# VH-VL binders against q96il0: the designs that were tried, part 202

Target 1, 167 residues: q96il0
Amino acid sequence: APERGAERRDTAPSGVSRFCPPRKSCHDWIGPPDKYSNLRPVHFYIPENESPLEQKLRKLRQETQEWNQQFWANQNLTFSKEKEEFIHSRLKTKGLGLRTESGQKATLNAEEMADFYKEFLSKNFQKHMYYNRDWYKRNFAITFFMGKVALERIWNKLKQKQKKRSN
Key: E = the ipSAE of ESMFold2; O = the ipSAE of OpenDDE; V2 = 0.75 times the mean of E and O plus 0.25 times the DockQ between their complexes.

## First folded at step 7 (VH-VL)

Design R5c (framework fv_ebrasodebart)
Fold by ESMFold2-Fast, scan of step 7:
Structure R5c (fold): chain C 167 residues (1-167), chain A 120 residues (1-120), chain B 108 residues (1-108)
Amino acid sequence: as target 1 above (167 residues)
Amino acid sequence: QIQLVQSGAEVKKPGASVKVSCKASGYTFEDYYISWVRQAPGQGLEWMGWISAFSGFTNYAQKLQGRVTMTTDTSTSTAYMELRSLRSDDTAVYYCARGELFDKSAFDIWGQGTLVTVSS
Amino acid sequence: QAVLTQPPSVSVSPGQTASITCSGDELGNRYAYWYQQKPGQSPVLVMYQDTERPSGIPERFSASNSGNTATLTISGTQAMDEADYYCQTWKTSTGYVVFGGGTKLTVL
């Protein structure tokens, strides 16, 4: 049984196993950080009187969260794999084993690791540019719908106040 | 039940545009992405892009950026794909396929395909 | 440059096990998906999320994804399984879907 399969990505069975909000939540619930993305998942509360605009905002936020979690989960896994590969390659070049005399994992010093970090950032520059573009587009859309929901709530509040006046 | 039904075959001249429709039924349209995938005669599957039926956000294959536009009409549960400046090598069967919001890449339901022939 | 590599063809006798491989760097970090396409028909999803089988797909279909190689396995292959098989994954946050070149499975 591969242990990685159940924890690899946020799927319905995997997500439920790792994150369980209180049964009767009346608010959005924020869970612990995902193992791979390091992002906290949000369970969105669905009110019974949710308007179409509120539903669109919620679904947009859910879609954006999943996109964001998938990006960072993949980025972090790629980083970890390439980091291990770099360390193993460097240790072999130095004629050192993968474990110390005490049986602990062998590591490189900060100066040597700086080379890896520079290479990783340079290699992933274009990917990060595309991520930032899409992130801005998604946040602009979310902000726009948040504005629409706010205006809807103001309008409804004004309608209720007008009714109380019995005019 | 759950299905995607595409518009009929098209014959176009080089330089023209084609717009293919994909009508969804049997499920909540806004909960899914629609991807467009084409297949030239005797060739493999080529992804063209996707659109969120909910947000309208699109992501197009780099080779097609500037020539393709994907849209949706939620009132009719229909997705559209328009390809402009057609060339002979755009001759292909064009498919729409749905992907779930949280697993966009699992194309579990496919349209029947639309043959687009570009000839002089 | 090639993102996902599949063998162009695989031949198997009825009742034998067919194995179709798909290799690419993205598979180490992304799910693999498999599609079956018969002549004149739309593709059909046969495996998803590396190892999962959709409802209605026979249990003789199974799949794995280890390292950067995904494998579709058909046990006790039947004549009806003769088709083109495509693997699929996607790149990171760009959302670019990538298909393998396809493998023609012949059951002789």
Scores: ipSAE 0.016, ipTM 0.559, lowest interface PAE 6.2, mean pLDDT 81

Design R5d (framework fv_ebrasodebart)
Fold by ESMFold2-Fast, scan of step 7:
Structure R5d (fold): chain C 167 residues (1-167), chain A 120 residues (1-120), chain B 108 residues (1-108)
Amino acid sequence: as target 1 above (167 residues)
Amino acid sequence: QIQLVQSGAEVKKPGASVKVSCKASGYTFEDYYISWVRQAPGQGLEWMGWISAFSGFTNYAQKLQGRVTMTTDTSTSTAYMELRSLRSDDTAVYYCARGTPYDKSAFDIWGQGTLVTVSS
Amino acid sequence: QAVLTQPPSVSVSPGQTASITCSGDELGNRYAYWYQQKPGQSPVLVMYQDTERPSGIPERFSASNSGNTATLTISGTQAMDEADYYCQTWKTSTGYVVFGGGTKLTVL
């Protein structure tokens, strides 16, 4: 919508930014890091004569990228929120304010922060295990289709060579 | 011509499972997403999750994690939603809806709905 | 958090302009969608991506999304427009779809 800011209008529903590659690009383009996931999106070059199999591979890679960015956007936001809540809770328990006299955020020492990291990792252990399992499943599918595309390209080249030789 | 046709009404006891089907016709099934949305009697719409008909990848609402499974069968252009460990508050009309390849959140075609009643 | 708030009901006379609002923080970052549902029927998409109208939806339907408030506007409201209207978006951090509570439009 015209009323939206440029940054928001360029963001896909999955949280991936929709940037256009250079107009005369003949290759995949890597964009700037996503605001939430801190991962760089890949903008896929679409060949003029893309085969149905190549299209399936591209769609699968795009869906996997969206899934991956959504996972990390959620993890990064959860980490930041829980970290701030932990710091605020500990400072309140000590009777300290949220800001120092210099206006900086009040902070905890390394020993206190280690307690938070340990708790965060333990709490999220199962979530990370499921992420790894899904990551392997998605990459298996991508590898399988990459193999099919490679075989299609080899066969098409052999077909072309055979046609040239018969002519 | 483009339509989603769902399976018939079900009556289940608490603790049972239900599997609802959604048959697509009139378009290339694997190019689109299928979302599942339910509506309890007299209540609003509640999103349950979506599945890519192309990849089979899913995203489920947090409230339903561990109880719902969405699948597709591309050979029959059919999507399925299975909900396990049914409770009385799962009584609802369950809809499948098509998400477009350019915007999976735009549900442009809806099934007729399947009433699932969970009672003792 | 990240709830979409709609008025429970809106009443309008035939030929008047009906306005249905939908408010939530996610709307400042995400597209708004609108659905019409008549009793005993499936929802129908009437507006998508804030301002876009699907083919087959009358021109009297329009919408906007400004700040954190999306608005569905029906000009020259007709008896056939009487229905429940739901707004929809999705949560940025999870990719989960979120619906508003619905607004019953009464045309009397």
Scores: ipSAE 0.016, ipTM 0.581, lowest interface PAE 6.4, mean pLDDT 82

Design R5e (framework fv_ebrasodebart; at its last look DockQ between E and O 0.15; V2 from the best seeds 0.00; counts 0 for: pae E 10.0 > 2, placed apart)
Fold by ESMFold2, look of step 8:
Structure R5e (fold): chain C 167 residues (1-167), chain A 120 residues (1-120), chain B 108 residues (1-108)
Amino acid sequence: as target 1 above (167 residues)
Amino acid sequence: QIQLVQSGAEVKKPGASVKVSCKASGYTFEDYYISWVRQAPGQGLEWMGWISAFSGFTNYAQKLQGRVTMTTDTSTSTAYMELRSLRSDDTAVYYCARDQSYLPKGHDYWGQGTLVTVSS
Amino acid sequence: QAVLTQPPSVSVSPGQTASITCSGDELGNRYAYWYQQKPGQSPVLVMYQDTERPSGIPERFSASNSGNTATLTISGTQAMDEADYYCQTWKTSTGYVVFGGGTKLTVL
């Protein structure tokens, strides 16, 4: 029902780090960001009447989500590690300690940090180019199967209208 | 037409490293993962990791983290697996196998296998 | 922690139907794949994406995946089908490839 769909749609996001969709759902659910990849996981709906084509689409989308989350989890870890190493190297070059007088971690100013961001982007350029190619290939495949599913559903809808007119 | 041809058998001492090559032909190398799978004598298949030839990302089995490195050279359509700090229980046949990165259909082509023997 | 559990062996008479099971939690949301390996040879893909058969694999091979259990079925089993059979899936949380322990099919 429309009112049931709207009610469940409003409860899709969770406020906790663990993604916890309702026990039974008729829609895909989008959870909170994964702490490593910073991407929101999607729990893909598995209908009881899932066609073989619908199953292929769902499994392709699941595989693509995992690939994407793994890429960004790796990039986020690399970014954090290289950022800390850059800060420590620059502080050492300036003859400064890793901690302030108050015991907090020493930092670099925005101009000094700009060098890190430029170096990180340059160093990782090829990885991001290949990621973009993979992303487009995966999204084109998903779009292709989405089109097949849409046509299958239109045909089933027309078949049901013909059935009602016959009897 | 489609072939994965691996480097020849090797005998190594404990503590050494080994680098196995897997040369692909007959398809677009950059569109596929290469998985590395090993099989100890009389044992089952053990997945070691995969590398995407088009994204450059790797995923290594937890047991082998820190000891294994997988690379590719797209100019020669060749994948490499290096296993370091060899132990006697690393004695196995090492296989490479491909799978599509953007629409996986399973490991449809396998190399012939490379026997690596680790003995003192 | 992904584990795919297969029986260690299955015996059938020629012409009978062989059934090899593969159980694991990931199979509820992940495709199952099946490989045949004869002694001294590389594995050969015999079923993929739960139910699909590669070109060149005999029609007597079929497969299913229901709940947490995938099943490889060989109807009219022949002596040439005697081999080790491995199931394979993906672990959702890590993207690891997971193989079952293998099943030795004996045709008596």
Scores: ipSAE 0.006, ipTM 0.565, lowest interface PAE 10.0, mean pLDDT 80
Fold by ESMFold2-Fast, scan of step 7:
Structure R5e (fold): chain C 167 residues (1-167), chain A 120 residues (1-120), chain B 108 residues (1-108)
Amino acid sequence: as target 1 above (167 residues)
Amino acid sequence: QIQLVQSGAEVKKPGASVKVSCKASGYTFEDYYISWVRQAPGQGLEWMGWISAFSGFTNYAQKLQGRVTMTTDTSTSTAYMELRSLRSDDTAVYYCARDQSYLPKGHDYWGQGTLVTVSS
Amino acid sequence: QAVLTQPPSVSVSPGQTASITCSGDELGNRYAYWYQQKPGQSPVLVMYQDTERPSGIPERFSASNSGNTATLTISGTQAMDEADYYCQTWKTSTGYVVFGGGTKLTVL
């Protein structure tokens, strides 16, 4: 039946599972990792009777996700660029080519790369601290709005029970 | 007192470059993005790009990619916008405006604007 | 590219309610913001996050965002409200800021 396929997780021929959003889904859907940020996007479910408060929460969550995605996409690009520059600089200093005899990219050993990672983390320490601070502030705001939405839903449920009881 | 103060008017010839500054005061500079928005005479607002004061990350309008560079100097709480290869249609008032990095509250404070005139 | 559509002009009599609309697909998923610009001055944020009013903005300013249409409402419109009004949002995929074309409010 069409609804059976729409409500089930697909399995690829190689044993790889695929997640398809169900037709009857009333929940947020999580996608595959973004190419640039490596973060999994959340596709937010929009209720047909979404309240103004629920809409504000959803928009804030979406905005925060995009902010987070943009930060990490840029950070990953900066990391990749500086990593390549570091490798090329060290290989040039050693008089080595950028490619091996097999035509593959020449690499540095783990000890040399550890120096790069340490320097990169130290250099970006303040940037990451500001990111963490902003991440906490954004999540505090989201949690606050989630609390307001939860209280609204509880109140609406109580209102419906009282109306139902009076009938 | 929160304030964004921009550099003075510029007159440039086609092909030249212009660099406009925006000095922030009265708030924590690193908490905000700085957007650059221009307005040609009698026209509407056109977004050029924004820069994060704490990360240095930039995002530029597609039509200005390759011609615009935005930078910040956190030691002086100053943002800069450089536009290269100027054309007559770049004649506009250029504004800087702040927007919170941790909450999407919009551009609540704007610089006074910098008139850039590009003429032959 | 994302586009926000505003009427070029709106005219209202003093004391009447002015409504300025802003339409675009992004508004269903993103916050709307409103700016007032008077001749020779920088824009001023008058509404943010669809319905919120900044400190210092008169209570006669209000706004809504439903479906793909945001609306700025000025009740009891005064001569001092005569200005250009711009709506703004973010483009979902690129992080771009998008402004509407602007609406000239005339109080006659």
Scores: ipSAE 0.356, ipTM 0.741, lowest interface PAE 3.3, mean pLDDT 83
Fold by OpenDDE, look of step 8:
Structure R5e (fold): chain C 167 residues (1-167), chain A 120 residues (1-120), chain B 108 residues (1-108)
Amino acid sequence: as target 1 above (167 residues)
Amino acid sequence: QIQLVQSGAEVKKPGASVKVSCKASGYTFEDYYISWVRQAPGQGLEWMGWISAFSGFTNYAQKLQGRVTMTTDTSTSTAYMELRSLRSDDTAVYYCARDQSYLPKGHDYWGQGTLVTVSS
Amino acid sequence: QAVLTQPPSVSVSPGQTASITCSGDELGNRYAYWYQQKPGQSPVLVMYQDTERPSGIPERFSASNSGNTATLTISGTQAMDEADYYCQTWKTSTGYVVFGGGTKLTVL
């Protein structure tokens, strides 16, 4: 019985790109695309005098980013796996090997692959709908907190100007 | 009602393996991650790893790498945790927990726990 | 492993306010979660995302976060609140879940 090679179950990508921005950066940094999600991670700058509201915004942005990274990493992995299974299944049904006579990976035609894409999209439609809903909710919340932080910063600047005029 | 129901207590010898099950109900199983957390007697909570019920990919605590395997069966909405090469220090209550990694909530639902005793 | 640090025990009189701190570098970047565990029971989520309270959790439970420190506050502490409390977060670099060491709350 051929030892079914233990399919190395791909360990979940350690989600954050090991991209470390320079320690002295006063700005947000954008890393290279993650190998699983294909999304570019953002390293958020932490101000020395970060307000509680700024921290809340930063955490919300960070959590939303990680949510996106995880979702797309998972989605892409699932897509790739199901695509491969589909191809293998169809090739098997056709009595074709996984490799051509030239040793190339056997592929399906565009029409057959269209069926896969349609099925995959149909199967994942609800998941994508929930993702989109949550994406809008998260971004709305982020925008709301951005507004609050902006107001806080304006207020703090005004207080500082008043204090300088009084001295 | 959302529930996680775990398998019963296990007694194992050192070097053996244990497989604990966690049956989920009351929600869409595939939409969540399952985390496994253990607690040795009189000790704190120790995270072991998580599995995506959607994709089946896993993330294991470094300490348990090579000894732990997490799996899911979407058809039965069941998560499994296998721990191999058991030691006396693996004696603990093992919990499955729903992890809303895509949602703002942490481990919002927990199994009742499974006591695994490793004794010679 | 990044460790969240909690006091091992906190004692409070009935009706008084209990405060449990949780400190760790990850809390500066990630949300804190809090769990209550009573003897022989599974942990119960009592606070999430630093300050949010799940449905069914009494209003006397609140939480805050400042810098790298999360704080669980129980106002008007009751005898039924005697339990172990654990903070939890995620490690961004690895995706690992990290728990605090736990705090035993005693209501005297």
Scores: ipSAE 0.077, ipTM 0.698, lowest interface PAE 4.4, mean pLDDT 86
ESMFold2 (binder alone), look of step 8: mean pLDDT 91; pTM 0.936

Design R5f (framework fv_ebrasodebart)
Fold by ESMFold2-Fast, scan of step 7:
Structure R5f (fold): chain C 167 residues (1-167), chain A 120 residues (1-120), chain B 108 residues (1-108)
Amino acid sequence: as target 1 above (167 residues)
Amino acid sequence: QIQLVQSGAEVKKPGASVKVSCKASGYTFEDYYISWVRQAPGQGLEWMGWISAFSGFTNYAQKLQGRVTMTTDTSTSTAYMELRSLRSDDTAVYYCARDTPYKSGDFDYWGQGTLVTVSS
Amino acid sequence: QAVLTQPPSVSVSPGQTASITCSGDELGNRYAYWYQQKPGQSPVLVMYQDTERPSGIPERFSASNSGNTATLTISGTQAMDEADYYCQTWKTSTGYVVFGGGTKLTVL
């Protein structure tokens, strides 16, 4: 059965072990752009006294970041592959080689590439719509919990002030 | 003991809807996603979508978009998959599986499967 | 979606090494996963993230992913290994999953 080894994977997540804050960090850390997604990852600082609500917000933000990074990594790979195929097909129809006299990849001018961009956007319209829908749903949830955390922090400050004044 | 237990077999008419349940036990339900995978008789595995038990966010296979809805009930550690406007080609065994898409990316525990037969 | 291509069947004698291949463009940039399914049973994860073996899966199971081809290798194949084997990968950032067509492993 697949039951054997399931918990072992929880202790060493595949993508996060290579993303760590600088040695002296005590706040959220923003890393360099990811090779494939071109997005900057955020490593979230975990306070020693993190509340359950703060933990929920942090996990939601981490989950959203991983989803967003994965989306753009795959989108960029798909774009690059289809762009290269489009260029090769156009050069073939012109009877041209795949490389220039200087040895660089042969390219198409802006007018020729406009056809590719139009086709790519049209083909990926539904995928982009689902991305935007999910992006808004995720940000709505994050905003909601940010508000709850803010209220919790205000309430805790008020309680601490009352306690200090009663002394 | 980690287990996913699914609801029993169903027979439906074309055009009807079916809702399959998957009750998880032996782990913290909200720490994992649940994926749904189906298998038509004598055919291979086809992924349908996943749901985060933590956030409730879903991602559905494009060919099923508009016909499938996945939900969870964290109080009972149960995931649900509803498929609407059933066709004969929806006849399949439907599996739920524990899913780690943003960790190891595998399906480490599977339910026993639910046979859904669509016939007139 | 991308198709993962597996041979429909592979036959080996007990004690032989079985090799099941899985080919697709996405495997060059994505992890491969392998599942074993016996008749009337649910699939069982046997290999994950190209080369990793879950606890409880015999050491004779191994796997690799090179170029656009992932390979599941079963050394010293036993009668109990007779099953359908499916490869799987992730094609899109939204978590779309692609399964291979499956390979029926027959052991004499």
Scores: ipSAE 0.007, ipTM 0.559, lowest interface PAE 9.8, mean pLDDT 81

Design R5g (framework fv_ebrasodebart)
Fold by ESMFold2-Fast, scan of step 7:
Order: structure tokens, then C-alpha cells, then sequence
Structure R5g (fold): chain C 167 residues (1-167), chain A 120 residues (1-120), chain B 108 residues (1-108)
């Protein structure tokens, strides 16, 4: 049902944030950082005379932003969850409580955390490799279409000058 | 009339590659995603990946990463799925299906299926 | 590891209500979809986004999704409803599609 919106979960890895530009803008607007991805969403300005190439570029940028936000929201949540589980497991093994005497979350020292970071990076190596590959592919495509749009705008300006000269 | 029409059955030897086509008609091809789903004889449905008909960007199932390639030709409204390094356990009926979204889209129209048999 | 578990078979008499379950961790936090597949045919979407019914699907089909279990319900089951039924969801963390193992509905 359309009434349900784009995403069902409020706390999903990609997080659904409702935001609008502070004013009616003739430029792209950058919103506050997403809670889970920690990335700032871009609200794209749509020109009145948007060409098919400009529309394709905008859709590519929007799709890439959505993909990027979902990836990092998932990575950040997975990292936080596994880090918390690792800390709890190690503290339980040592017979220590989950909170310090001051009421703060108990933490492990840098040497103990090094094991977690090494394991996390190794476990996620292939996933990060595919992310980097896709990130480069997406940015290459965006850059390519930015070039096409720029060329289209130059050509349209030349056409306008030619019309003026014909009179 | 919305329709997805797939290419005909294929018989391949182990180690070969197969490329299945899915021709869309009756709707704006570039507005939808195309997923590929396969089904081994007597088994359930297995998702292989999706491609955006507009952008050409893909998302492949982890199990098939490195063996599958999905492409589209917007001038003919056709999606393609190529599977390389075929094994006997790749014998299946391969379906294409469209969806409006890669996050929560339904597969509202399916192709008729393409039987790919891998045997020596 | 996303796994959707369906019973392998369900048998009902004509006119009886058939209930097919699909279980997965926190499935109620995702959208569930249902497909009907008859022998030699492509799957047909019968329910989408938990509770919604596509145009052309009889009103006797309904569905729910809560907690860890999504359920497809067919009221007044007819012989023509005999088919394999598959549940499906999107794994939010990967954007991957996950299908259940399928349930063979027998009407006798």
C-alpha cells in the first residue's frame, strides 16, 4: 500500500529520516547525518526544464546515495552489535560486570580490543572489497553522465547563439 | 499487455557459459528492476540477483558472485543473465521477474522460464 | 544467514480454510510476499507487502505478518488453489531476496 511509505522499519540499517530543505532552493540541499549510516543525505534540486540526461544523472546520484547509506548503516550497526557482544563475552569470561562503579559501560583496553578489530576486518574483507568495486563503478558512471550533461548544456548554448545570429 | 518473454531451452556441458534473455513489453522498461530466480528440478526458488533497467547497476547473490553477469539493452527492452563455469547443480529453470523496488518491490510479472540443462 | 521456514505440505478439503506459515527471525520487521506456482508454470504473485492483494487475486486470499511468522490464509479453498506456495522477503542488511522452501497445498 502507498500509504505505508518507502520503508517499513524506523530503525532499519538504511534508516528512514523525514527532512526537507529549510527553504525553496535552486540548489541541492544537504540534510543532517543519518543516525545509522552517519552520512548526510542530499535532497536533489529538479530544474524546471530537466532533460532526459539530467534526469538520468539525478536518478543515478539518488540510487547511489540510497545504496551507500544502506551499506554504511548496515556496517555501522553490525560493527556496534558485534563490538558490544565481544565486550560482554570478554567481561563475562573475566567475571566482571557490564557497568563500571561510576555507572558507565565497562570497556576493554586497547590490546583486548585489537583482537576484535582484526577479526572484524578479516571477516568483512570480501564485503568491503565488493563495496569499493561498486563504489568506483557508481562514481565512474556519475562522472561520465556529468560530462554528458555538461556537453549537452554547452551544445544548447551554441544552438541559442546560432539562432540569434540567423536574425 | 505486460509480458516478459524468455529465450529457449539450453543444453550445456560442465564448464561452459549460458546467456538467457528476457524481453519485456507493455510497460516502460527503464522504470523497473529485473530479478533472476532459478529453480532446480523438484526444488524451491533461489534468487540470483537484480538489475536496474534504468541505471544498469546490479546486486548479485553472494553464492553466485563472480559467476553471474546481468545486463540490459534498453533499445530492445531486453534483460540478460549470463552464468559462467556451469556445474551439474546449475541445472534449473531460470526465471526473470520485474519489480518496482529493490527493497520492498513485489515480483508482479514473471517470464515463462528457461530450462538450462548441464550434463556431460 | 536468513532462513524462511515453511511446512513442506498442507492438506485441506474443498471449502476448508488453508493456513500456510512462514517463519524467520524478526520477519514481522520486514515485508512478506507470497507466490503461487502450479506444475509447469511460472510463479504468480498472490500477496504483497504483508497484507495486500494484487488485482485479479480472489478475496479468499489473505495474509498477515507479525513477530517471527507470516501466514497466508485461503478461505473456502478450491481445487484450483492446489499448488506450491512460496513466501519471500527482502533482507534489509544486504538487499538480497530470500525465499521460503515452499509448501505443497493439496486439496482433496
Amino acid sequence: as target 1 above (167 residues)
Amino acid sequence: QIQLVQSGAEVKKPGASVKVSCKASGYTFEDYYISWVRQAPGQGLEWMGWISAFSGFTNYAQKLQGRVTMTTDTSTSTAYMELRSLRSDDTAVYYCARSTSWKQGDFDYWGQGTLVTVSS
Amino acid sequence: QAVLTQPPSVSVSPGQTASITCSGDELGNRYAYWYQQKPGQSPVLVMYQDTERPSGIPERFSASNSGNTATLTISGTQAMDEADYYCQTWKTSTGYVVFGGGTKLTVL
Scores: ipSAE 0.015, ipTM 0.581, lowest interface PAE 6.8, mean pLDDT 82

Design R5h (framework fv_ebrasodebart)
Fold by ESMFold2-Fast, scan of step 7:
Structure R5h (fold): chain C 167 residues (1-167), chain A 120 residues (1-120), chain B 108 residues (1-108)
Amino acid sequence: as target 1 above (167 residues)
Amino acid sequence: QIQLVQSGAEVKKPGASVKVSCKASGYTFEDYYISWVRQAPGQGLEWMGWISAFSGFTNYAQKLQGRVTMTTDTSTSTAYMELRSLRSDDTAVYYCARETPYNKGDFDYWGQGTLVTVSS
Amino acid sequence: QAVLTQPPSVSVSPGQTASITCSGDELGNRYAYWYQQKPGQSPVLVMYQDTERPSGIPERFSASNSGNTATLTISGTQAMDEADYYCQTWKTSTGYVVFGGGTKLTVL
């Protein structure tokens, strides 16, 4: 029997170990695209001197990534399953009379699929609006903390320069 | 190792409020969501809401919106659920449960449950 | 406000295959999850994301989700499998989670 309940696959991208100007870009790594969301997860490197503000920013970015991964995984699964049901329904009612050679075919032409796309978009309109609202809320928070981290770093550099001048 | 430990049983009068705690241990508290689920005697599971242990973002079941508040204290790795304006149909065992990363909707570890009895 | 429908009870003899169904429109496009609850105990996750089994759950447990029906299958059912089983699905942007009504599995 195949292995069940194995630990998640955490793999660093191979091949990029040189010419990384920002230090964090050499320490962060990305995984393969998620099967369902088709988004590549970013695994954040935690620096040894991470400030509380930097930690808040990183965790907020991680939480937003998780939210995006889940939304798109579910959206893609929703699309695939509903499309398959639509195709099966149409072929079952249509194929019996006309398609003698198409026992192997599972596709409809573009005109027939237009009904599905219209229905899917209408059905999911509210869901996409809620997604956009939440996306703006999360990006506002991320931008706010990015600004605070930037100001913290500038302040620390200025404090260092002042100490060097005084001493 | 991973454990969610809830506060003890409560008996309340109609109209009162109850606050149940859920202390997490054995993992990084801020990396997971906490969901609350209740179960009336002899009945099924009813989802109440979830909270992000990091950001404090919450989502509550529509039926409970306005009566429930979920909070966390990251310094003690504790989640709280407060339910107000209690009625007899709020009598239930209340569970906290850890929700896995990427908001997958799966609850991999559950607290032991807290019985809340609303009686006159 | 989604509804997930489970049979109230299923009875099997030891060693038989138990099949517990969960039906609802959301399951045609949402992941299904399954929980086992024994009397006086907390629920335990037994299957997630339609077909996946957590570490520590016996290989006798399997699941599928086809169309609007998710199915939990327990092969070679044992007395220890006697419990209430709940299916669950979820909604992303509004944070709603929906549980089925539960199925009491009795092993004669």
Scores: ipSAE 0.005, ipTM 0.502, lowest interface PAE 12.1, mean pLDDT 78

